# Ledger of designs, part 8: VH-VL binders against o29789

Target 1, 134 residues: o29789
Amino acid sequence: MDEKTLAKMIEAVNKHMPEKTRSLAEMLKEKDPTIRAKDGNEYYIEKRELEFIAQHVDELDWPRFRIPVILEMNDIGGERVIYVRDKLHAEFIKRAFGFDRVLNGILTLYMYELPQIRRKLRTASQVIFRISLK

## First folded at step 1 (VH-VL)

Design r9 (framework fv_romlusevimab)
Fold by ESMFold2-Fast, scan of step 1:
Structure r9 (fold): chain C 134 residues (1-134), chain A 122 residues (1-122), chain B 108 residues (1-108)
Amino acid sequence: as target 1 above (134 residues)
Amino acid sequence: QVQLVQSGSELKKPGASVKVSCKASGYTFTDYAMNWVRQAPGQGLEWMGWINTNTGNPTYAQGFTGRFVFSLDTSVSTASLQISSLKAEDTAVYYCAREGLWFGELSYFDYWGQGTTVTVSS
Amino acid sequence: SYVLTQPPSVSVAPGKTARITCGGNNIGSKSVHWYQQKPGQAPVLVIYYDSDRPSGIPERFSGSNSGNTATLTISGVEAGDEADYYCQVWDSSSDHYVFGGGTKLTVL
């Protein structure tokens, strides 16, 4: 998947974001950035994660906390990332944006889920961006 | 203006087959998934499954495998539901519903067809 | 399989506030959508993602979702709000969209 395809995907997500969702550029200017979780609470997000996303999606809004991405692959890095959601989500991504095998995994980014899941989300996000930019 | 227009009502005998169509207009058909929902007389809404409008790949809820087939004709922006070996229990209003393009989670159904009544009686 | 529980009916006087609940185990961790269905008509989306309103839906419609209960709130109820209301979630464990049984709102 090329960088233009990824940008188009992020643009589509940004188009359908709730009005209240803050842009990535705005979050990067905050001293202690947070993401509003589904339960209405604010949760801290690390600036280095936002910087990583900014390197790959420019100034487009990026809704990290609600992206359904299942990563079920041994790929560059050798770490195993097990899927968080079902195979229907992989088909959803394929149909919505025409992506193929590179998105064989779909992961839902909910900030209030278990810490183990959050760690997998971070690893998965890095892997998918690196693969998408090859 | 987005519209989903479904085919007219059907009266069938047990064992027959029926095909319900849902013609979309006002948007790019292949950009949005199509879901099917059933509502038996006096009952609530029941999700049947969805079809990928870009690839044509259907996914069925448990209970709707075998006799139910989702299909597409992208050249006329139409999704179809075929039910074979009809039973009295299939009597219901069948709705098609568009799933919004929301990458952040499986989405709500933003537009619905008007419904097709299928009556199966002896 | 995941189950959403709604009261079968709710009655409210015109101008008062109606509250329709949708109960589910840990439903606060899911996104809840609400549909309005008038007799003989297709459902219409009135609330999505717990509390957001589609364009064209009046401000008097609002939603919340926490713990084991999601709530659709209709303030200043009008006769035209009389309908069946359904809550909906995606349940990842069963790979299904799940609808509640519906609540008939009667404006008396």
Scores: ipSAE 0.000, ipTM 0.526, lowest interface PAE 13.3, mean pLDDT 69

Design t1 (framework fv_tarlatamab_arm2)
Fold by ESMFold2-Fast, scan of step 1:
Structure t1 (fold): chain C 134 residues (1-134), chain A 119 residues (1-119), chain B 109 residues (1-109)
Amino acid sequence: as target 1 above (134 residues)
Amino acid sequence: EVQLVESGGGLVQPGGSLKLSCAASGFTFSDYAMNWVRQAPGKGLEWVARIRSKANSYATYYADSVKDRFTISRDDSKNTAYLQMNNLKTEDTAVYYCTRDEYLGFDYWGQGTLVTVSS
Amino acid sequence: QTVVTQEPSLTVSPGGTVTLTCGSSTGAVTSGYYPNWVQQKPGQAPRGLIGDTSNKHSGTPARFSGSLLGGKAALTLSGVQPEDEAEYYCLLYYGGAWVFGGGTKLTVL
C-alpha cells in the first residue's frame, strides 16, 4: 500500500468513525450496551460479541480497551484493511486474530480473513464502514 | 424441524399463580434468547418477557405490566423456558406464546397455551 | 408510555401492491429499533416474517419485503395473494424491552 493510498484511507476513516469509543469493561457491566455513532444514533451491541472480545483481552487492559471500528476496503492488492482508533485496539486485533501488520493504526488482512472477523464482531447495531478509494 | 410447545395454562382465580413451560426441539436451544408474548381475547399481541442465552449471562427483561409479578427462567439441560406468574389479575387472561429470538428477530413461534384468570 | 403506531386497516386487490407502516412515539424509526414484522391469521399462532428491518425469516414468501420509509418501518407486499389476508404486527426494540404495534388488518378483495 503506498503512502497516498494510506493517507486517503485515514481521511475517509475520520469522516465515518464513532466520535467517541467506550470502555469494554464498562460496556460489559451494562444490560444492553450501546455505542453512539457520528450520526448521533445509539446502536446496540450484542453482549456475546463483547464477551468474545473480553476472552482475548488481558484483564489489566480491560479498563483502557475501546471498541474497534472496522472499515472494509476492496481492491487493495488483495488485502482488506481494518482501522483501529488506538494502539491497544491494534495490538489486541493483532494478537487475537494473528495479523502480521499494523500500519499507523491500520491493520492489513488477507482477503480471506476479513469475513471471519466480520462474522465474529458483526451485529445489526455495529458500525462497519465500507470505504472505496478511487 | 424447529418446534416450540407451550404448556401449563389453565383457569386460576385472581391473586393466584401459574407456571408456564416452553419445550424446544430442532435447534441448539442454549444459543437462543427466548421470549413470552401474550394475546388477550380479541386483542393484539403484547410482549411479556425475554431471557438471553448463557453467553449473555441469562439477562432478563420484562414488560412494565408484569414487572415484579412474573419471572422468566430457563433450563438449558431440558431445552425448556419457563414463565412463573404470581399475583395474577383478570387482565392477564390471554393465550401465551413462546418464541425464540435470533439476533433480535422473532422467527419461530409455538401454538400457545391459554391462561384464564377469573373469579 | 412508548406507543408503536400502525394503520388499523388496509385494503388491497389481488395482484396489487400495499405498504404497511410502523411508527414510534419516541421519534423516527431507525434500524437500531430492530423492526420485526409478524403475520397472524384468525385462529392461528403468529408467524415471523421479517426481522432486523429487512431480514426475511425462513419460509417468508419473496413478495414480502421490509424497509425504512419516511422515518417509519415499512412492510411491502407486491403481487398480493388472497392468503395474505391477515393481521400484521410490527415490533420495535427499546433497549431491552419490545413493544408491539396495534396491528394492521389487511383485507384482500
Scores: ipSAE 0.000, ipTM 0.516, lowest interface PAE 17.4, mean pLDDT 72

Design t10 (framework fv_tarlatamab_arm2)
Fold by ESMFold2-Fast, scan of step 1:
Structure t10 (fold): chain C 134 residues (1-134), chain A 123 residues (1-123), chain B 109 residues (1-109)
Amino acid sequence: as target 1 above (134 residues)
Amino acid sequence: EVQLVESGGGLVQPGGSLKLSCAASGFTFSDYAMNWVRQAPGKGLEWVAYIRSDANSYATYYADSVKDRFTISRDDSKNTAYLQMNNLKTEDTAVYYCTREDFYGSWEAFDIWGQGTLVTVSS
Amino acid sequence: QTVVTQEPSLTVSPGGTVTLTCGSSTGAVTSGYYPNWVQQKPGQAPRGLIGDTSNKHSGTPARFSGSLLGGKAALTLSGVQPEDEAEYYCLLYYGGAWVFGGGTKLTVL
C-alpha cells in the first residue's frame, strides 16, 4: 500500500462513517447528519450512505469502506487490545484512532463479522494495538 | 530522518537546577508521549518521567526517586520536550536520554533515542 | 518495590539460538505490561528492538523476535552474530510508570 491509498482511506473514514455515540435511528431522522473528524471539523454524511448502513448493518461488506480487517478485540488489564492483519493496516488504524467516536462505530460494526474474518485469514501476521480504557 | 536531540546537561552543585531540552524532527511530535530515561555511570537504564500528548491532556508521570523535584513539560509548537530538574542530588548524576512513545500502547515506543546529555552533580 | 528481573548474563555461540527472559515481581507477565526490548552497545546510546511484546522496530534484524514464554516476556536471537554482543534491557508498564530490568549482558563466544 502506497501513501496516496492510505490518505484516501483516512479521508473515507473522516467523511463517511457514522458516529456510534448517536444512534443510527436518530441520525436517520436528522437533516444533514454529521461526523466529527480528528481535525475537529464536522463533515456531512451522505444520506444514501447512512441509509445503506442502517439497512445492512449486520451484513455489511466492509471492503467497500477500505478499512483494514480486524482479527480480534479483547480487553486485557484495563486496556482494549485490537488485533489486525499486518503492519500497514496497523498504521492506518493508529491514525484512525484520532477520530474517537468514529472509531467506536467502526469497531462495533466489525465485531459482527469478526469470527468469519478470523477464519478466512491464513497467512496474515497479527499486529497488536492497545487503547487505554477510561 | 527521525531524530531526537538532547541538550542542557552540564556540571552543577548539589541543590542546584538544570533544564534539559529534547528537540524532535522527522515525525509528528504532537502524536507521541515523551519519556526521559537516565543512566548513571556504569549502571543500568532508569525511567524518569513521561508526558502524554494533547489527546490525554498532557498528563505527567514520574519515578518515585524524582517526584516533587523534577517537572516534565512540552511545547508542541516547537517540537520540544523539557525536563526541569530542581534540588539536584549526587545520585542524579547520569546521561539523560529522551525517547518517544505512541498513544496506542507502545507500538512505536522506545524505538528512537537521542544521543543523551550528561548531567554531573558534584561539589 | 516493583522489580523487573532479567538474567544478569548469558553466553551463546556464533550461529546459535538464545532466549533472554523478563519477569515481574507482581506475577506473570502478560501483553498488558507492554514488554519492550532495548539494545545498548558499549559507549553508545540505546536502540529500540522490540515494542509491545513482539513488534519489531524499523531496522531490527530478522534474527530477533519477541514473545511471551512461561509467564515472562522473551527475546529470542536465532543465528547469533558477533555484533549482537551487547547489554539487553527489558521494560514493563505498570499503569503510569515504566520499570526497566537490570539488563542482560550477552556474550558471543
Scores: ipSAE 0.000, ipTM 0.514, lowest interface PAE 17.0, mean pLDDT 70

Design t2 (framework fv_tarlatamab_arm2)
Fold by ESMFold2-Fast, scan of step 1:
Structure t2 (fold): chain C 134 residues (1-134), chain A 120 residues (1-120), chain B 109 residues (1-109)
Amino acid sequence: as target 1 above (134 residues)
Amino acid sequence: EVQLVESGGGLVQPGGSLKLSCAASGFTFSDYAMNWVRQAPGKGLEWVARISSDANSYATYYADSVKDRFTISRDDSKNTAYLQMNNLKTEDTAVYYCVRDLWEDYFDYWGQGTLVTVSS
Amino acid sequence: QTVVTQEPSLTVSPGGTVTLTCGSSTGAVTSGYYPNWVQQKPGQAPRGLIGDTSNKHSGTPARFSGSLLGGKAALTLSGVQPEDEAEYYCLLYYGDAYVFGGGTKLTVL
């Protein structure tokens, strides 16, 4: 899944489902996942893309069932800096920085799609990933 | 239609034990975390325990007031969550509610509750 | 010991607007606390209204909204109806535990 597609999914989940937010787990249960905006517009998410993400988390030595609370984000000089932390530190950061669980989950899965970062994620207590905010 | 039905409440003496059950229907039980919340007569809500789904390896969490006395468990084949309560105290007297939870952020569906009275 | 604080009681007229708040002894409440709002009417089981700060349960009327306001979680009712008279509890997540507020008794007169 590319970065633009993932960003659209995150935006749609957080912005276009104002009365009922669905988690990634709920979306994976649907045969044809859709996001509906109140203005009547519909946004379709390819099930194959969600299945691809789900399949790739199984390739890691991390428990596939772990709740993705290992990211924090800071915006520095027009860059979004994402940190991955161990479990105890991630719980603290989640409370401090107010990460949405679904957003955190999707961003963690995005990190898992990057082969270079998967290697570091398994062995490092902290990894930094930079995302352009443009 | 989502339903949660608690059972197993009753009168028990201090130091006794009781096991509560929560029968779920109308949703895929195995995908949700389950919580127990209690309410003493005329008082507010108090969170008691949580058990995660298979997605989080059935991790369990307990309020300090019940640690080492209560055990939460589940049987996904029966769509049922349990709360084993040991060494009961008078302050454990309350209506116990079973609550569905997704991702620790949605206490959306609640059962009708089952009354536990600890008295001599 | 962590304490979650709510207004003990509030009164609002039918059709009016009221905001309930939920604060933490640990500091400012952010979305990472996953604020939940629960409604309980006398003699009834509690009912989920809002999770994750502002996400409405499917059965929650449009007049209810959740937000963060001044370092606290907030529940706002606009166009209050008589049936909204109830006890309202907030719930905050602390990583390995949840803590309920003491509840706000909303009287609609």
Scores: ipSAE 0.000, ipTM 0.517, lowest interface PAE 16.3, mean pLDDT 70

Design t3 (framework fv_tarlatamab_arm2)
Fold by ESMFold2-Fast, scan of step 1:
Structure t3 (fold): chain C 134 residues (1-134), chain A 121 residues (1-121), chain B 109 residues (1-109)
Amino acid sequence: as target 1 above (134 residues)
Amino acid sequence: EVQLVESGGGLVQPGGSLKLSCAASGFTFSDYAMNWVRQAPGKGLEWVARIRSDANSYATYYADSVKDRFTISRDDSKNTAYLQMNNLKTEDTAVYYCTRESYDLWGFDYWGQGTLVTVSS
Amino acid sequence: QTVVTQEPSLTVSPGGTVTLTCGSSTGAVTSGHYPNWVQQKPGQAPRGLIGDTSNKHSGTPARFSGSLLGGKAALTLSGVQPEDEAEYYCLLSYSGAWVFGGGTKLTVL
């Protein structure tokens, strides 16, 4: 996935509340053939694409989503726990990208880049949910 | 309580113009995409036009049957959506409904009562 | 372009179960098409029932449910009531535009 395509995706996500269209899903499939959609709304994302997303997480306008979110990762005894707070945010990601694919891919990236990404997300987001990845 | 009230319908001759209004109340109008849907007498529903919110740069979409003749717009300061209809044809005769898109439904939730547009000589 | 197809008419007895389907000429219907269901009774404005495949509008009775079935969107009514007699329309989204099905006239007899 090239940077231009990801920048357009991030812009669309930031400006998409409260409505969305399939144009985002179609744009991702058209511009990057490594992204596979299942059931029209789930994406398979490679590590490199996750790296680009992580590099642009500061551009994702978390306050514009207008949901109380605090994102914090805790590594206890080899168990990775992500704290994401808000039913609406989780539902939005599930509908737009396929929650399991996006969440699993991002957490896989965090396993390699935890200190840097956690710092960026803390400055950009307020997301509280508890999801255990074991 | 969400309410949508259409107005501006009436009788017009072929080739004429009309501008419909949809007055919204009971919600933060500027946060929602708005649509126009029509129904010819005795026929089914047909989607006409869509306008997104400021967050999506007021992007507009049109059915092929109206693309070059109709313009959807909105005035968030007045909580009102509009449909400017030019070069009207007899086949444009229909009840025109204003509808709101829901974040929760990712689709239509509330509808107005409709306004009748009759195009005849 | 895309044609959305519904059963023209269906009949069900009071208390019975009926499923309406919504198919597309473009291919399998997925949750990515944001299937919506709208009810219209004679002489009345349409009413939103279900969106995003299975999410209910506030006020939609519990007997209504939405799903995906065999590459189509589906609306199921269980324990049908006489007041459910109406026309039901499905809508699918394609690249920012909406497409209505032809509607299903549900008769409760």
Scores: ipSAE 0.000, ipTM 0.524, lowest interface PAE 15.5, mean pLDDT 69

Design t4 (framework fv_tarlatamab_arm2)
Fold by ESMFold2-Fast, scan of step 1:
Structure t4 (fold): chain C 134 residues (1-134), chain A 122 residues (1-122), chain B 109 residues (1-109)
Amino acid sequence: as target 1 above (134 residues)
Amino acid sequence: EVQLVESGGGLVQPGGSLKLSCAASGFTFSDYYMNWVRQAPGKGLEWVARISSDANSYATYYADSVKDRFTISRDDSKNTAYLQMNNLKTEDTAVYYCVREGDYWLEYFDYWGQGTLVTVSS
Amino acid sequence: QTVVTQEPSLTVSPGGTVTLTCGSSTGAVTSGYYPNWVQQKPGQAPRGLIGDTSNKHSGTPARFSGSLLGGKAALTLSGVQPEDEAEYYCLLYYGGAYVFGGGTKLTVL
């Protein structure tokens, strides 16, 4: 798969976030009852709960416990640049992938890195999740 | 131990063709990207071609100097990578190295073969 | 045409410290270029030393280290040995393709 196809797949995942996140919320609800469900069949994980997952990520079976990541794509200097804006998601990626591309607390991924990242995202998580902060 | 063994080099006339092989052992070949790098006599290293793993659908990349003339491929069942070189030019004369590149977020050329000499001359 | 620039030659005394640099015509070298360093001794195949800026290949001596310095990739040798006399190449990543620097001939004397 070429990088253009991968970019379209990421866009599709972002668009389908609410449906994809239900499975994760139900799984976490069994382990942590503080997970809240929103009216309209949407689920939100509080910042504290996400931090708990980050602290225990090494104890999770990543291929079976799909933890979502948040991506934002921007065009900068003619390059497509992907930002992971949430610091907790950057920590998840650092632990899962063993790399660090942090700029001012934001993990920055370049489009030319996607072929390498795609394989790990496919096994760890390609589900995008909305986070509620408190 | 990791080993890469190149073969198929030799003398050819301009406009001719050659197919190089790289036999790999000592690691799970299908998990790694493979590269070809060449070095003309007395000159520096030049990257030639790259092929990804099955997970990235065997995507291929080429240096502009060889695009449309060279084809990189692999046979994971035989632990072998290939470089098909067509319409060879005198400037293609070089030692050709097979090089391993990691698939799991590994962007380093860690293991190199001993090389095979390709001479393009009339 | 993208050009990767290295010092053509450097000289260092045994036991000394030397830093080789690697720059790109496209701008400042960052970790996103996945700088690689390769050593080649006369008559031998090249050997991988460092990948992804600072990650040592298995078997690379402790005296070698990789970093980013002043918008360039850097390879530093501390406590240089006579056997470190060789050609050193840097390799940078450009969205699927790779480009080698012209090489630095390191003389130890």
Scores: ipSAE 0.000, ipTM 0.516, lowest interface PAE 15.8, mean pLDDT 70

Design t5 (framework fv_tarlatamab_arm2)
Fold by ESMFold2-Fast, scan of step 1:
Structure t5 (fold): chain C 134 residues (1-134), chain A 123 residues (1-123), chain B 109 residues (1-109)
Amino acid sequence: as target 1 above (134 residues)
Amino acid sequence: EVQLVESGGGLVQPGGSLKLSCAASGFTFSDYAMNWVRQAPGKGLEWVARIRSEANSYATYYADSVKDRFTISRDDSKNTAYLQMNNLKTEDTAVYYCTRDSYEFWGDYFDYWGQGTLVTVSS
Amino acid sequence: QTVVTQEPSLTVSPGGTVTLTCGSSTGAVTSGYYPNWVQQKPGQAPRGLIGDTSNKHSGTPARFSGSLLGGKAALTLSGVQPEDEAEYYCLLYYDSAWVFGGGTKLTVL
């Protein structure tokens, strides 16, 4: 994908997405991407985790894949965080979590491939993807 | 300015074939996914098929009711999308509409529609 | 087969407010379904009103709004006009397919 084309895609996507989400393509360009937790603090998200999500989403759809910047377990289903072209991946998420828990589906894929990341998943009152205090 | 014009509809016997065309103008056709949607007389809208742009390798998708019988394609040099319909059944009788997707990367609009072309399948 | 459900018919008085809903047989509708709303008047081709939950298509009157309500997509008309009498269709995106609802016939009486 041409870098100029990708930049135009990111700009266009930003016009149509909720303020509390950021695109996967945009975050992959950052050296130290962050998310804001429910406790009001910013946390670094490990780039390797974004790269893991990226490898399960067709590269052409990265600009439309949205990561919540405020993570709350009981509000996850209200956010658009995934656009998948891969039928198998989408069916897995749909069967496992339904559309109301798309972000939990992504996290489950992390834990399936990287069981150790399960320790970072906390209760409904905690931040999903809490990695380190910024 | 944006226009979509369908053609190729007509009367055909069960088991026959037809190829529909959708001629586009007034926008950069190659940037958009294209859809075919049909409406049987007095009934609701039914999505039939979708084809993505060259950037997405012309990926195609079909409703289960038409899989293995219909083929969607496009020719970006002619700003035209096509629907090849084989093994037609009486239940395929409908007005067939061509509609564009919003710039394909977010695929969330069916903003402009053609006027439709009637396909009648009967003996 | 995935089914998208809409009210078959609704009636509203001129100047009134009415909400149409769009539900899925697979569970609660979220923005991940890319809910779209399309209007069709008798003898005419459909026209897009709302894409992606609440984003209005250019030219859609201010009285139309899209939202998510009670696990369904919703189209609300406030200050209904006689010309709003039409069939309204929603459509939802599943991984590889768009699925239309059965349509709601809105009568302005």
Scores: ipSAE 0.000, ipTM 0.513, lowest interface PAE 16.6, mean pLDDT 71

Design t6 (framework fv_tarlatamab_arm2)
Fold by ESMFold2-Fast, scan of step 1:
Structure t6 (fold): chain C 134 residues (1-134), chain A 124 residues (1-124), chain B 109 residues (1-109)
Amino acid sequence: as target 1 above (134 residues)
Amino acid sequence: EVQLVESGGGLVQPGGSLKLSCAASGFTFSDYAMNWVRQAPGKGLEWVARISSDANSYATYYADSVKDRFTISRDDSKNTAYLQMNNLKTEDTAVYYCVRDEGLWFDSYGMDVWGQGTLVTVSS
Amino acid sequence: QTVVTQEPSLTVSPGGTVTLTCGSSTGAVTSGYYPNWVQQKPGQAPRGLIGDTSNKHSGTPARFSGSLLGGKAALTLSGVQPEDEAEYYCLLYYGGAWVFGGGTKLTVL
């Protein structure tokens, strides 16, 4: 996935800032699950996306982890920084995505390892981009 | 130019099968979800099936009227989407359109690029 | 069965303004349904006009605009031209599946 596509995906996730969390189990029971964004609008979440997250959350010991709300990326001091907001546990991000450093909810990518890290980010972003919850 | 070209339509008897193809050009096919939409003679548009991009693990969705009879698939290496139609009924007679959707989650969902369609006639 | 409802037919004079609406049996239409508008002229393949509520597709004339109005998606044509006479379909996204409205036949007389 190239830089432009990843940037679009991050922007799309940021458009859907939810006002309140709700359980994955409850959403999976709905025919047409939605999430209420901070702008007051309700957005449909593809049921397959919720099923994908449910599978990965199960693998990652779901009761201990919260679904991320917002993901954005920028460059700071020669490092690629991914800023994740909400209730993500730093250890989960480190283990699931193979990052060596997490600081105050900010993921830092070392530029020298960018190709491998981008591949892991794409996979990780797929999980993150499936749903946005407070 | 961004284009979608359908093929494989024709005359078939009830209970028969047909496989439609949709050749894409002018864009990065693998980034987009693809739809099949049909239109019976003199009737409105009806959505038939959708297949997501690899970003959504090629998830597939079907209209209730075609579930278990139709299968949507794609081959990103050939820039081609397919619709396998089995157990065809006279009610399946329609022009079938291949339609591009956006495959980038939450980015956009829409039907912006349409093919010219291929006619499927199911008659004895 | 989810039903998407449109006006069956509307008539407008050249140069006039007309608004077509698109409602859902499941409740108020929001941007989360990604309302789309498609134009079809007799004997031609459909053409995408508007996606994601108000985003014009490439080639859509400036006189077309999309919005949300009174719990429905809306397509407004301002300064209608004779060539705008066509069938207009809306479609709404339901978490993977699309549902089309019955279409609105717009007559420009």
Scores: ipSAE 0.000, ipTM 0.509, lowest interface PAE 16.2, mean pLDDT 69

Design t7 (framework fv_tarlatamab_arm2)
Fold by ESMFold2-Fast, scan of step 1:
Structure t7 (fold): chain C 134 residues (1-134), chain A 125 residues (1-125), chain B 109 residues (1-109)
Amino acid sequence: as target 1 above (134 residues)
Amino acid sequence: EVQLVESGGGLVQPGGSLKLSCAASGFTFSDYAMNWVRQAPGKGLEWVARISSDANSYATYYADSVKDRFTISRDDSKNTAYLQMNNLKTEDTAVYYCTRDYSEDLWGEYYFDYWGQGTLVTVSS
Amino acid sequence: QTVVTQEPSLTVSPGGTVTLTCGSSTGAVTSGHYPNWVQQKPGQAPRGLIGDTSNKHSGTPARFSGSLLGGKAALTLSGVQPEDEAEYYCLLSYSGAYVFGGGTKLTVL
């Protein structure tokens, strides 16, 4: 990734999630950025997806991502999974955005920046729905 | 107590059909993906098929060796998973196990934690 | 097609330590493959031991542990007991499908 694209990506992240993006923006400058979750697993930030997010940042409905979402790490072969608060939200995501790369990238940024949502959902035993994003 | 009980195995001729059942109890069946795994006599384990829960619209997946011949299905009202086997071949002879996959309402949980006792399918003339 | 490779057989003395490995023909095994380990004793159904690389299933003895080691999944038994003699299978996830290893026959003597 070139320096201008990286700067644009950091600007987009800070603009839309300023209170929670400072550490994420710094991680994006690393060669192989990772975030360690409570479960001990490391999650890689998809720099390629962040480039696509920057192209569409003003077109996305950010309030849709306020519902707790858990992002599982990518499986080999590109399978991604997310957990959403309820079935209606899952169906809304499928209908409104499909499974394109822009949606996947936004969910990745949202969840890497909000790892405490995972902890809260686990301890609350909240019912959530799993969605595979292949 | 989590329990899985397979049934429906038996002797069948090559080219024949058979339907296996897996009755589940002791957990919320509708939340879990389910797998069928087989083991030929004296051989290792081989994954056969998976069916997702309602959360993933009952998506199905198959091993290449059984694709287009086997169909996995489920009836959540009966807590039962099924494997319909068509055009059976002698190499399909195996003990067939039903096993629980991950819960599709939780992340990072255990996979393949509970297995049934298996049902023997013999394809022979 | 993807092949998952395990040692065909290993022998360990009671009280000893042994490590079984699980490799993939497609490259390094990572946590993204969700390595699982199951145990099978003669004439019995398989029993889940470890999921998601290192997470123990209910009832798995403390002497069993899972890890990633040198691009492979690993199952380590410390203080091996005679009842640990069994066949051990690993399985890896590939985009909605699963592939089992060939199994390792562990002999305790």
Scores: ipSAE 0.000, ipTM 0.519, lowest interface PAE 14.7, mean pLDDT 70

